# Designs tried in a protein design chat: VH-VL binders against q5vz03. Part 13

Target 1, 156 residues: q5vz03
Amino acid sequence: MVDILGERHLVTCKGATVEAEAALQNKVVALYFAAARCAPSRDFTPLLCDFYTALVAEARRPAPFEVVFVSADGSSQEMLDFMRELHGAWLALPFHDPYRHELRKRYNVTAIPKLVIVKQNGEVITNKGRKQIRERGLACFQDWVEAADIFQNFSV

## First folded at step 4 (VH-VL)

Design ub24 (framework fv_ustekinumab)
Fold by ESMFold2-Fast, scan of step 4:
Structure ub24 (fold): chain C 156 residues (1-156), chain A 125 residues (1-125), chain B 107 residues (1-107)
Amino acid sequence: as target 1 above (156 residues)
Amino acid sequence: EVQLVQSGAEVKKPGESLKISCKGSGYSFTDYWLGWVRQMPGKGLDWIGIIYPDDSETRYSPSFQGQVTMSVDKSITTAYLQWNSLKASDTAMYYCARTEYYYGSESYYDAFDIWGQGTLVTVSS
Amino acid sequence: DIQMTQSPSSLSASVGDRVTITCRASQGISNWLAWYQQKPEKAPKSLIYAASSLQSGVPSRFSGSGSGTDFTLTISSLQPEDFATYYCQQYDSYPYTFGQGTKLEIK
C-alpha cells in the first residue's frame, strides 16, 4: 500500500510520527479497521498482536509484515488508549487524517473488525485476514508473502 | 424496512436433526454481525453465538460450542442455526438479532438493534 | 464469564410512577451495557446501548445511567405499554451475558 500511502505520515503506538514510504517499503501490509467500542474488535486485537509479535518482534529476522490501523474510534484519545491497551507495536493512520474514510470506501469496509491484506500497490491479497489468522495461525503468512511476490529470509 | 424473518415453529423428537433460518431484508446483509439467543420456557435470555455473514467467522458461547452450528447463505441473505441430534433440553424459543457497526457514524453500537420474531422449537418424545 | 445480576426480580407499579431497575456486573464493564424490553409472547426490543444512549424510536421517558459495575434503567412516568420484562446485557467481553430479568407488573 506504499504507492498510495507513501506521501502520508503514520503514527506509532508510542506517539512517534513516521514516513509511510520508509515504514512500509517491501512489506506485506495489513489494513486493520477496528474500534475500542466494538466488542469483536477488542476480542480480535490480542490475537492479531500475538500474530504480529511472532512475525516481527520475536523472529530471529523480522518478517516483511506491517499493520496499519485505520481507526473507527469516536475520538483521538480513545484511539490512542485502544492502541496502548491492546495493540501490537504497529502503525496507525492519524485519527484526523481524512484518508481514513477514503481507505474505508476503497476496500468496501462497512463492518468492523476487518483485516485486509494488500500488496505494495494496494491490490487485495485477501479481505478474510481475520478468518485466516484464526483458522491457520502463522501458516497463513507464507501464502500472503507468495501472493505479494515478496521473498525474504525470515524465521517464524 | 429492516427486518429479520425467522422460520416457523418446529416439533421434533429427541435424536432428530433440525435447521432453522433467519432471513434478513431491507439492509446490506453482509455488513452486519448476526447473533442467536435462546430463551427456555419461563426463563431469561442466553446468548448462543454470533456470525459475520461476509466471511462466516463465528463466536460461540462456551456452553453452546459443539452443541449447535451457525452458518449463512449470502445469496439468499439467510442465516441458519442447526442441530445434528436434538435433546428435550433444546426446547426453547430461538431468536436471531443483528448487531450494528458501521463507518461514517458519530455513534455506533455492538448491542443487538433488530430482532427476529423467534422460532419455537419443541422437542418431545 | 461476567455475571449480570438485576434487582429487583419483579416489582409492581402504577401508571404515572417513576420506576428504577438496577443491574450489577461481577467485574468492570465500562459502559458496554444494553437494556432490552420484552413483552409476553414477543421478541425483545432494544431500548438503550452504551449504558445511557437511547435507541432510535424509544420514548424519552426511558433513560439509562451508570458505568463500571453498577447500572440503572429509569422510566420517569410509567405508561400502560411499559409493563414488560426488562433485561440488561454486557458486551464488554465474550461470552455476552444477560441479567436474569426484571418483571414489571401492574399494581
Scores: ipSAE 0.138, ipTM 0.714, lowest interface PAE 4.9, mean pLDDT 87

Design ub25 (framework fv_ustekinumab)
Fold by ESMFold2-Fast, scan of step 4:
Structure ub25 (fold): chain C 156 residues (1-156), chain A 125 residues (1-125), chain B 107 residues (1-107)
Amino acid sequence: as target 1 above (156 residues)
Amino acid sequence: EVQLVQSGAEVKKPGESLKISCKGSGYSFTDYWLGWVRQMPGKGLDWIGIIYPEDSDTRYSPSFQGQVTMSVDKSITTAYLQWNSLKASDTAMYYCARTEYYYGSESYYDAFDIWGQGTLVTVSS
Amino acid sequence: DIQMTQSPSSLSASVGDRVTITCRASQDISNYLAWYQQKPEKAPKSLIYDASSLQSGVPSRFSGSGSGTDFTLTISSLQPEDFATYYCQQYDSYPYTFGQGTKLEIK
C-alpha cells in the first residue's frame, strides 16, 4: 500500500501510531469507509469485526489481512468513540489527515459503509466487500488473496 | 428534479407473482440507499428493508425476510420489490424512499428524504 | 425490535395554535430519529432528521427536540396545510421502526 499510503502514519484503536508501510506489507488491505452516524455503518461494523477477528485474532496462524478505517465522521471525538464502541483491532487514518478526503475521491466513495479491497499498489480487487462478506463469510477471503498477488499460509 | 416514480396500481389474486418498480431520476442512483415501506389500508408505516443500488446489498426487516425480494437494475436506475406468491394480507400501499447517510460536508440524512408516490397493491379473490 | 409510541394518537387544533406531538422509544436511540408528514392519499414527506435538524424547504414553524428515548415535534403556529398525520421513525438499529402516527385534525 506504499503507492497509496506512502510514509503516512496510521492509528490503532488505542491511539498508538504506526507506519503504514510496515503495517500493511504483504497483506490484503481493506479500505473501510464508514461513520458512526450512519445506521448501515453501525449495522455492518460488527460483522466486519467478526470477519477480521476470525482471520487475524482467532486463527492459529494470522491471515495476511488488515483493515484501514477511513472515517467519514463529523469530528475526531465521534471517530474515536465509534472505534472504541464497535470496531475491531484494526488501523485508521488519523481524523485530521487530509488524505482521508483524497482516498474517498480516489475510490469514488459516495455512500457508506463501503469496503474496498485493494492490492498493494492500490488497484481495486473488489468494491463490493460488504456484500461478499455477508453472502460468503470467510470464504470470500481466499478470492481476495489470490487476486492480491500474494500467498500466505493461514488457517481459520 | 429529484424524484422517485413508482409503477401503477396492481390488482392480483392470491398465489400470483408480482414485481413492482421504483425509478430514480434527477440524481446519481447508485450514491443513495433505497428503502421500501408498506402501509396497509388505514394503518401506519412498516419498514420492509433497504438496498444499496451500487452492489445490491440488502437488509430486510425480520417480518419481511423471505416474503419479498428487493433488487435493482442500475442501467435503468430502477429498484424492484417482488413477491413469488401473493397473499390477501399483502394488500397495501408500497412506497420506495431514498436515504442519504453521509455524502459530503454538512449532509447527514439517515432519514428518508425523497419518497415515491406509492404503488397500491390489491390482492383479492 | 425498538418500539416507537406516539402521543396523542389524534388531536384537534385551530389555525394559529402551538401544537406538540411526542414520540417515545422503548430504548435509547441517541438522536437517530426522523419526523414525517403524510396527507391523505399522499406519500409521506420528510420534515426533520437527527431529531432536530430541519429538512431543506420545510417551514421554520416546524421544530424537533429530544434525545435518548423522549422526542417532540412542535408546530409553533399551525397553518391550514399542516393538517395531516405525523410519524416518527428511529434509525438507530435494524429493523427501522415507525410510531403509530398522530392525526392532526382541524377543530
Scores: ipSAE 0.430, ipTM 0.814, lowest interface PAE 3.2, mean pLDDT 88

Design ub26 (framework fv_ustekinumab)
Fold by ESMFold2-Fast, scan of step 4:
Structure ub26 (fold): chain C 156 residues (1-156), chain A 125 residues (1-125), chain B 107 residues (1-107)
Amino acid sequence: as target 1 above (156 residues)
Amino acid sequence: EVQLVQSGAEVKKPGESLKISCKGSGYSFTDYWLGWVRQMPGKGLDWIGIIYPEDSDTRYSPSFQGQVTMSVDKSITTAYLQWNSLKASDTAMYYCARTEYYYGSESYYDAFDIWGQGTLVTVSS
Amino acid sequence: DIQMTQSPSSLSASVGDRVTITCRASQGIESYLAWYQQKPEKAPKSLIYAASSLQSGVPSRFSGSGSGTDFTLTISSLQPEDFATYYCQQYDTWPLTFGQGTKLEIK
């Protein structure tokens, strides 16, 4: 995803700005398209949070995984409130970044919530991330890592 | 042409089970939500719930939770609404409708843009 | 749940008239409001989304306005095919809720 987002800045759930290249390098990236006003987005977000926390926060060694939230909310405040209420400690594309709409078009997102798992060059590993997490839990991550050309250094 | 085609009218007795259908065509079925709406004779529109066909995520209106079941069969691009035991109060027209998401722009919305023709369900003894 | 109240519940008008239908939400919904037209024994047809955006193929005589709690649907010059029941619907908060409907009848 660094090949696509590397020149951009991402925001944390606390509003801090980070450089995309440093944050996403050598990781499997999940592009999460969702909105606070979409009831199914509100239902799935906690499940994604549990998945993320198990891989990144609670693992003996953090897995090479990062989520980039691509907001479909109606306002910047609505997006930030959604992130504070339900999201994990992942990253987001800033609300006012027009690249939000370019990513939606690039990955053919017509319905939300949508979780697209991508490689460093932006190639899709799977566009059924939400279904895979629900049906297989943490086991699906191993498949994503094997499909991506990245170095592994975690135990989960 | 994008369209939703619903199954034909049903006449049932109280206590009987029923499953009605809504078949999508002309679009990517698993990329759009499907909603169900009830309209009792001579009355207005009531939301039942919505289902996301890709993974069968469902969200029911509180007044319909436990009264009906929504499901999909992706292989034939069809959504279903099912009752285990019908009541006379289930007599109504049932519509299915496709929804688009509000994506921070006016071109995406949670409003329903394409509707099925409706299925009339009559429950009487 | 957000309650949607339409006014009037019914009205009679003549071809060529300017018709105004209102919809009030029990709490603020910004612009997350849609309008639907339903003719007798037919499925509803989508007219307006995001309070003021016209659906493709809908005649320009239809327009929507408003934000927050107060919304209006206007037909600038009523045509014979416009006699129908009109519903507003909020999509700000789940559950999605409709107004009770406004029946537009020929005078």
Scores: ipSAE 0.014, ipTM 0.582, lowest interface PAE 6.6, mean pLDDT 86

Design ub27 (framework fv_ustekinumab)
Fold by ESMFold2-Fast, scan of step 4:
Structure ub27 (fold): chain C 156 residues (1-156), chain A 123 residues (1-123), chain B 107 residues (1-107)
Amino acid sequence: as target 1 above (156 residues)
Amino acid sequence: EVQLVQSGAEVKKPGESLKISCKGSGYSFTDYWLGWVRQMPGKGLDWIGIIYPEDSDTRYSPSFQGQVTMSVDKSITTAYLQWNSLKASDTAMYYCARQEDWYGSGYDAFDIWGQGTLVTVSS
Amino acid sequence: DIQMTQSPSSLSASVGDRVTITCRASQGISDYLAWYQQKPEKAPKSLIYAASSLQSGVPSRFSGSGSGTDFTLTISSLQPEDFATYYCQQYDSWPYTFGQGTKLEIK
């Protein structure tokens, strides 16, 4: 995803800005399209939070995984409130960044929530990330790592 | 043209099973949520639930949980609403509707509706 | 569950009239409200989403307003084809709930 987002800045739920290249390099990236107003998004976000926490926060060796939230909220304030309320400690594309709309078009996102798992070059590993997490839990991450151009020791 | 076409009217007896259908056309079926709404004779609209065709993820209204089953067959772009054992109180018009969920536009209400399937349950 | 209450339950009007229908939520729903029109023996038709946004193909005489708990649907100059039952629906939280409907009848 670094090949696509490397020149951009991402934000944390606390409002801090980070360089996309540094944050995403050598990681499997999940592009998370969601909005607070979407009831299915509200239901899935806690599942994604549990998944993310198990892989990166509670694991003995943090997995090479990062989520980039691409907001479909109606305002910057709605987006930030949604991140504070339900999201994990992942990253987001700033609400006013026009690339928000380019990513939606690039990955043909018309329904949310949608979780698209991508390689460093932006190629799709799977556009069914939500289904895979629901059905297989943490086990689906191993398939994503094997499909990516990334090989790293980690534990869950 | 985006369209939802529902199956024809059904007349059933209490205790019988039934499966009604809603066929989508003119759009990417697996990219939109599909909802079901009940309207009892002379009454208003009651939300049953929604299903995401891509992965069959479902959300039911608590009033309908365990009463009906929503499912999809992606190969024929068709959604289903099913009863294992019908009751007289299931007599109603049943509508399917697409939940439009568009990035940046705020389209997350129902936009396209099927014509409805009348289900009559009597002995 | 969020209860949606419409007023009036029925309304008589003449062609050319300005008609206002009200919808109240039992708790705050921001602008997550839709309006639907249903003619006798027909499926509902989507009119408005996000409290004030017109669905594609809906005549400009229809408008929606409101936020929080109080919402209105206005028809600025009633036409013969507008005689129908109108429903509001909240989609802020599950389960989604509809108002009981407002029947708009010919005077």
Scores: ipSAE 0.014, ipTM 0.604, lowest interface PAE 7.1, mean pLDDT 87

Design ub28 (framework fv_ustekinumab)
Fold by ESMFold2-Fast, scan of step 4:
Structure ub28 (fold): chain C 156 residues (1-156), chain A 123 residues (1-123), chain B 107 residues (1-107)
Amino acid sequence: as target 1 above (156 residues)
Amino acid sequence: EVQLVQSGAEVKKPGESLKISCKGSGYSFTDYWLGWVRQMPGKGLDWIGIIYPEDSDTRYSPSFQGQVTMSVDKSITTAYLQWNSLKASDTAMYYCARHYDWYSEGFDAFDIWGQGTLVTVSS
Amino acid sequence: DIQMTQSPSSLSASVGDRVTITCRASQGISNYLAWYQQKPEKAPKSLIYAASSLQSGVPSRFSGSGSGTDFTLTISSLQPEDFATYYCQQYDSYPWTFGQGTKLEIK
């Protein structure tokens, strides 16, 4: 995803900005399309948070995984409140970045929540990330890492 | 042409089971949520619930939870609404509807509607 | 549950009239409100989403406004094909709820 987003800045739920290249380099990236007012998004976000926490926060070595939230919220404040209330400690494209709409079009997102797993060059590994997490849990991550040609020792 | 085509009218007796259908065509069926709406004779619209065809994730209105079941068969791009035991109070027109684009200035509503299936339950 | 109340429940108007229908939510719903038109014995047709955004193919004489709890649907110059029942719907909070409908009748 660094090939696509590398020159952009991403934000945390605490308002800090980070360079996309540094944050996404050599990682499997999940593009998460969701909105606070979408009831299915509110239902899925905690599952994604548990998945993310197990791989990144609770593992002895953080897995090479990052989530970039691409908001479908109606305002910047709604987006930030959603991140603070339900999201994990991942990143988001700034609400006013017009690339938010370009990513939606690029990955043909019409329904939310949607989780698109991508390689460093932006190629899709799977556009069914939500389904895979629900049905297989943490086991699906190994398939994503192998498809992305990224290997790192880690424990869950 | 994007369209939702529903099954024909049904006349049933109380206690009978029923399954009505809604077939999507002209679009990517698994990329849109599909909702169901009830309209009792002479009354307004009541939201039943929504289903996501890709993984069959469902969200029901509390007033319909346990009364009906939503399901899909994505291989034939068809959604279903089903009752195990019909009641006279289930007499209504039932509509299926597709959710619009989520990125049009916020969370969107229904855009394409089926023609409706009239269900009559009488002794 | 969020209750949606439309006013009036029925009104009579003539072709060429400016018609305004209102919808009130029992609690704040921001702009997560849609308007639908339903003609007798037909399925509803989507008119407006996000309180003020016109659906593709809907005539420009239709417009929506409002935010929070009070919303309006306006038809600037009523045409014969506009006689129908109009429904508002909130999609801010589960369960989604519709107004009771406003019947627009020929005067």
Scores: ipSAE 0.023, ipTM 0.635, lowest interface PAE 5.4, mean pLDDT 87

Design ub29 (framework fv_ustekinumab)
Fold by ESMFold2-Fast, scan of step 4:
Structure ub29 (fold): chain C 156 residues (1-156), chain A 124 residues (1-124), chain B 107 residues (1-107)
Amino acid sequence: as target 1 above (156 residues)
Amino acid sequence: EVQLVQSGAEVKKPGESLKISCKGSGYSFTDYWLGWVRQMPGKGLDWIGIIYPEDSDTRYSPSFQGQVTMSVDKSITTAYLQWNSLKASDTAMYYCARTEYYYDSSGYDAFDIWGQGTLVTVSS
Amino acid sequence: DIQMTQSPSSLSASVGDRVTITCRASQGISSYLAWYQQKPEKAPKSLIYAASSLQSGVPSRFSGSGSGTDFTLTISSLQPEDFATYYCQQYDSYPYTFGQGTKLEIK
């Protein structure tokens, strides 16, 4: 659980609402700041989807990992279209939740796309998640789990 | 006051190495992506690639992948384009340019500020 | 790769003329298109982004339009300083690609 998001509701790519605390409990959380209009975002999102699917969907034991998309899109419709076309089966802050701006400020996000890997208490493990995934693939996740003080059985 | 200042002209022989620079000033260097563009004499513009200064993440055009290396030194707000072994076909003007993908931007610009260019001449 | 084709390759015009330059993408790029002006021996200057948004400091006689595959740059009343080469560029997907350029010359 990321303590910062515990009282909030998140949305799925299908528009369903889930409680943040239940969805994020005992997991390494990746905060993904991106927008459909941003070409680097459109380029990176499929890589993140492959990474996520390998850890969560295709593994015999799902890894303790979740992505929370924090949209920089210009409208709710642009955000939902982006999620349907390119995103994995992860979660997002609702477009109209003003906490999108609080998260941006808290994690000092200026340029996008940015992938910030956080502990359950919101402390940063790395703010270079995008680069680490591209260069090291699944190996970087093992480092994130160790830094997060989380130990679970998983296979990739 | 926002500007990109590039290093001076270079004259090299085939097989030599070269590293040219692009220094940003008047803005937050790590808040913008930085691109490189080649223009061969009398020809149009060719996109080489982009680099994100904050984490040095790179994306190259397929035609330049393996031919050049982009890098940055954040401490002096400078980006570099490097060749290990120059060819005569590398003779061109090389431009750096910044692009904005700022959170909350109403639009995401391709390139808004360009350096003055570095002329690279490779001849035997 | 997305191919960008400009038309015409060169154009002669007089001061005061309305000039239109076109740019066609080989596949849909939404509105992810920029226009640049380049004068001899100078770096390109950004004119328009997102197909129709004017860059700060660019005169209002410049305008852009289009979406998908067909785009236009219009100069409503040509001035002496506007004689230059103009390039379109897509930034929908990697690799970013430029048109071949349109050289605007004095008639």
Scores: ipSAE 0.392, ipTM 0.795, lowest interface PAE 3.2, mean pLDDT 88

Design ub3 (framework fv_ustekinumab)
Fold by ESMFold2-Fast, scan of step 4:
Structure ub3 (fold): chain C 156 residues (1-156), chain A 123 residues (1-123), chain B 107 residues (1-107)
Amino acid sequence: as target 1 above (156 residues)
Amino acid sequence: EVQLVQSGAEVKKPGESLKISCKGSGYSFTDYWLGWVRQMPGKGLDWIGIIYPEDSDTRYSPSFQGQVTMSVDKSITTAYLQWNSLKASDTAMYYCARHEDYYDSGYDAFDIWGQGTLVTVSS
Amino acid sequence: DIQMTQSPSSLSASVGDRVTITCRASQGISNYLAWYQQKPEKAPKSLIYAASSLQSGVPSRFSGSGSGTDFTLTISSLQPEDFATYYCQQYDSYPYTFGQGTKLEIK
């Protein structure tokens, strides 16, 4: 996702700004399209949070995974409130970044929540991330890592 | 015009299988969540569940989990509700309904309803 | 599950009357509430979403209000075609739940 977002800044739920290139390099990236006022989004977000926490926070070795939230909320405050209430400790495009609209068009997002798993070059691994997490849990992540062409163990 | 057209009335015996349909037209079928609602004779509305046609992701009401299966066939813009073994208590009107476009409306309440399919299960 | 209770379960009114139907949620649902109208032998018709937003094509005599746990549907000047059963529905959380319905009868 570095090839697509590398020149941009991302934000945390605390309002801190981070460089996209540094944050996303050599990771499987999930683009998460959602909004606080969408009931399916509120339903799925805690499940994504559990998934993220198990991979990044609870694991002995943090997995190479990052979520970039692409908000469909009606205001910056609504977006930040949603992040504070239900989201994991992941990143988001700033509410006022016009690239929110470009990503929505690029990945053909019409209904939300939508979880698109992408490679470093922006190529889609799967656009069924939500369904895969719900049905298979953590097991789906190994498939994403293998498809992502990121760092692997040198000797299998 | 946007519409949901459901299959015709069914009369079945307990233990039989059944699959009813809901065909969407006049809109992009895979861009909207679709729900199913049951109404028993003389009673109110019960939400069965919701399916996203693009990836067939489903969420069922706990009272319907394991009793029915929701599915879609994107190539013919049709959603299905299926029973493996019908019971007399399944006798009801079944509605399909489309959820609003979130990016347009900002919400996801039902906006378009099918005409309903009456299912009668008796010996 | 969130329980939705409507009041009254039925009421009789005359053409031209102002009619108010209430809906109460067992817990806070913000404004994630919709209202539907169902005529005998017909599918429900969407009237209101987000507690107060009128669906396209719905006459302006219909209005909704409320937030949190208490909601109202008002018909400012009842017309003959408005005699029907009205349902509220919360879409704050799964499972979505409906009120038991309010039957509006002609006096």
Scores: ipSAE 0.396, ipTM 0.800, lowest interface PAE 3.1, mean pLDDT 89

Design ub30 (framework fv_ustekinumab)
Fold by ESMFold2-Fast, scan of step 4:
Structure ub30 (fold): chain C 156 residues (1-156), chain A 125 residues (1-125), chain B 107 residues (1-107)
Amino acid sequence: as target 1 above (156 residues)
Amino acid sequence: EVQLVQSGAEVKKPGESLKISCKGSGYSFTDYWLGWVRQMPGKGLDWIGIIYPEDSDTRYSPSFQGQVTMSVDKSITTAYLQWNSLKASDTAMYYCARSDYTYEGSTYYDYFDLWGQGTLVTVSS
Amino acid sequence: DIQMTQSPSSLSASVGDRVTITCRASQGISNYLAWYQQKPEKAPKSLIYAASSLQSGVPSRFSGSGSGTDFTLTISSLQPEDFATYYCQQYDSFPYTFGQGTKLEIK
């Protein structure tokens, strides 16, 4: 998602700033549009956290996957509280970054929560990420990797 | 006008299959979640579940998981509730209703702001 | 599941009366509570959302209050068209749950 977010900075759940290009290069990127005051968002976020943790945090060989949270919250404080309570150790666009609105418009996000899986060039792999995770769990990730055309290094 | 129009009353026997519909009009169908609510004769309201029309993601009440199937056909802005094998205890009025999760001003209205007129389902031998 | 309990289950009142209906959640739901009105043979109608916000087009005699676990619906001066069954609903978490309903009858 370097082509779309390359010159931007993302934030971690601990408040650290990272360069988007370095953080997202050669990974399947999930754009997660959600808000704390939306019951379906509060319901799905723990499921996404379990999915992310299994692929990245708990895996002996972390999968090439990253989530970029695009907040639909009403304030920076609501966003930070949401991230602290329910989110996994992924990345987010800063609340005051106007690109949040650009991404929402680009991917036609009108209702939340929405999980859009994208290639490095920003092209959509699937806009049904939430449904796929709920119904298939970790098995859906293999389909995303195959569609993503990313470089993979195998240690066999 | 903004409305949800449900299919007509059904009379069925135990063991039969049934699919009832709820058609949305006058609004952007994929911007709202569609919920289903059961009301047994003389009783209160029971939440069945909700479906998001854009991706057909569903959330069922534990009491209804495996008992019914929710689905959507976006091309005709219609949601469905389906039974593979009806029971006499399924006799009830079934309502569809929408919830507004549209991203506007960071305000979300998760309650049911618009309801269909209801579909009466009677299951008897 | 969050249990919603309404009190009373039924009450009789006269036109012009001030009526209050209470709803209690088995756990904290912040202000994620809605109130619905249902007349015989008809679909429910939204009255109040976010515990105290009046739905557009609903008469100002209806009001809601409360947060956390205890909520109240008030009708300040009952009108003939207000005789109906009233339901509270929490939308804090799934599964969504309704109160058992309060039937408001003419005295």
Scores: ipSAE 0.538, ipTM 0.842, lowest interface PAE 2.5, mean pLDDT 89

Design ub4 (framework fv_ustekinumab)
Fold by ESMFold2-Fast, scan of step 4:
Structure ub4 (fold): chain C 156 residues (1-156), chain A 123 residues (1-123), chain B 107 residues (1-107)
Amino acid sequence: as target 1 above (156 residues)
Amino acid sequence: EVQLVQSGAEVKKPGESLKISCKGSGYSFTDYWLGWVRQMPGKGLDWIGIIYPEDSDTRYSPSFQGQVTMSVDKSITTAYLQWNSLKASDTAMYYCARQTDWYDWSGDAFDIWGQGTLVTVSS
Amino acid sequence: DIQMTQSPSSLSASVGDRVTITCRASQGISNYLAWYQQKPEKAPKSLIYAASSLQSGVPSRFSGSGSGTDFTLTISSLQPEDFATYYCQQYDSYPYTFGQGTKLEIK
């Protein structure tokens, strides 16, 4: 995803700004399209939070995983409130960044919540991230890592 | 052309089972939530629930929870509404409807509706 | 549950009239309100979403306004094909709820 977002800034739930390249390099990236006023989004966000926390926050060796929230909220305040109330300690594209709309179009997102798992070059690993988390839990992450060409040997 | 085509009218007796269908065409079936709405004869619209075809995630209205089951068959882009045991009070027109694109509509309203399936339950 | 109340329940009007139908939510729903038109023996047709956005293909004589709890649907110059029942619907929270309907009939 670094190839697509690397020159942009992402934000934390506290409003801090982070360089996308540094935050996303050599990680499996999940693009999370959701909104606070979407009831299915409110239902799924806690599941994603548990998934993320187990892989990244609670693990002694954090997995190479990051979530980038792409808000479908109606205002910056709604987005911020949603992040404070239900989200995990992941990153978001700033509400006023026009690339929020370009990502939505690029990945053909119409219904939310939608979780699109992508490689460093922006290619889709799966657009069924929500389904895989519901059905397989943490076990689905290993498949994503393998597909993402992360932690592979470069033989000389 | 985006279209939802529902199965034909049904006449049943109380206690019988029934499964009605709603076939989507002209769009990516797994990318939109699909809802069901009941309209009793001469009455207004009652929301039954919604289902997400990609993973069969459902949300039911409390009034319909346990009364009906929503399901999908992605291979034939078809959604179903099912009763295990019909009651006379289930007599109504049943509509399926596609939820809109969130981004343009600032929420999930219904944009495309099926023509309806009339279900009559009488002894 | 959020209750949606429409006013009036029915009204009689003539072709060319300006018609206003109102919808009130029992609690704030921002702009998450849709309007539907239903003719006898037909499925509902989407008219307006997000309180004020006109559905593609719907004539410009239809307009919606409001936010929070109070909403209106206006038909600026009534046409013969507009005689129908109109429903508002909130999609702010589950369960989704519809108004009881406003029947627009010919005077």
Scores: ipSAE 0.327, ipTM 0.755, lowest interface PAE 2.9, mean pLDDT 88

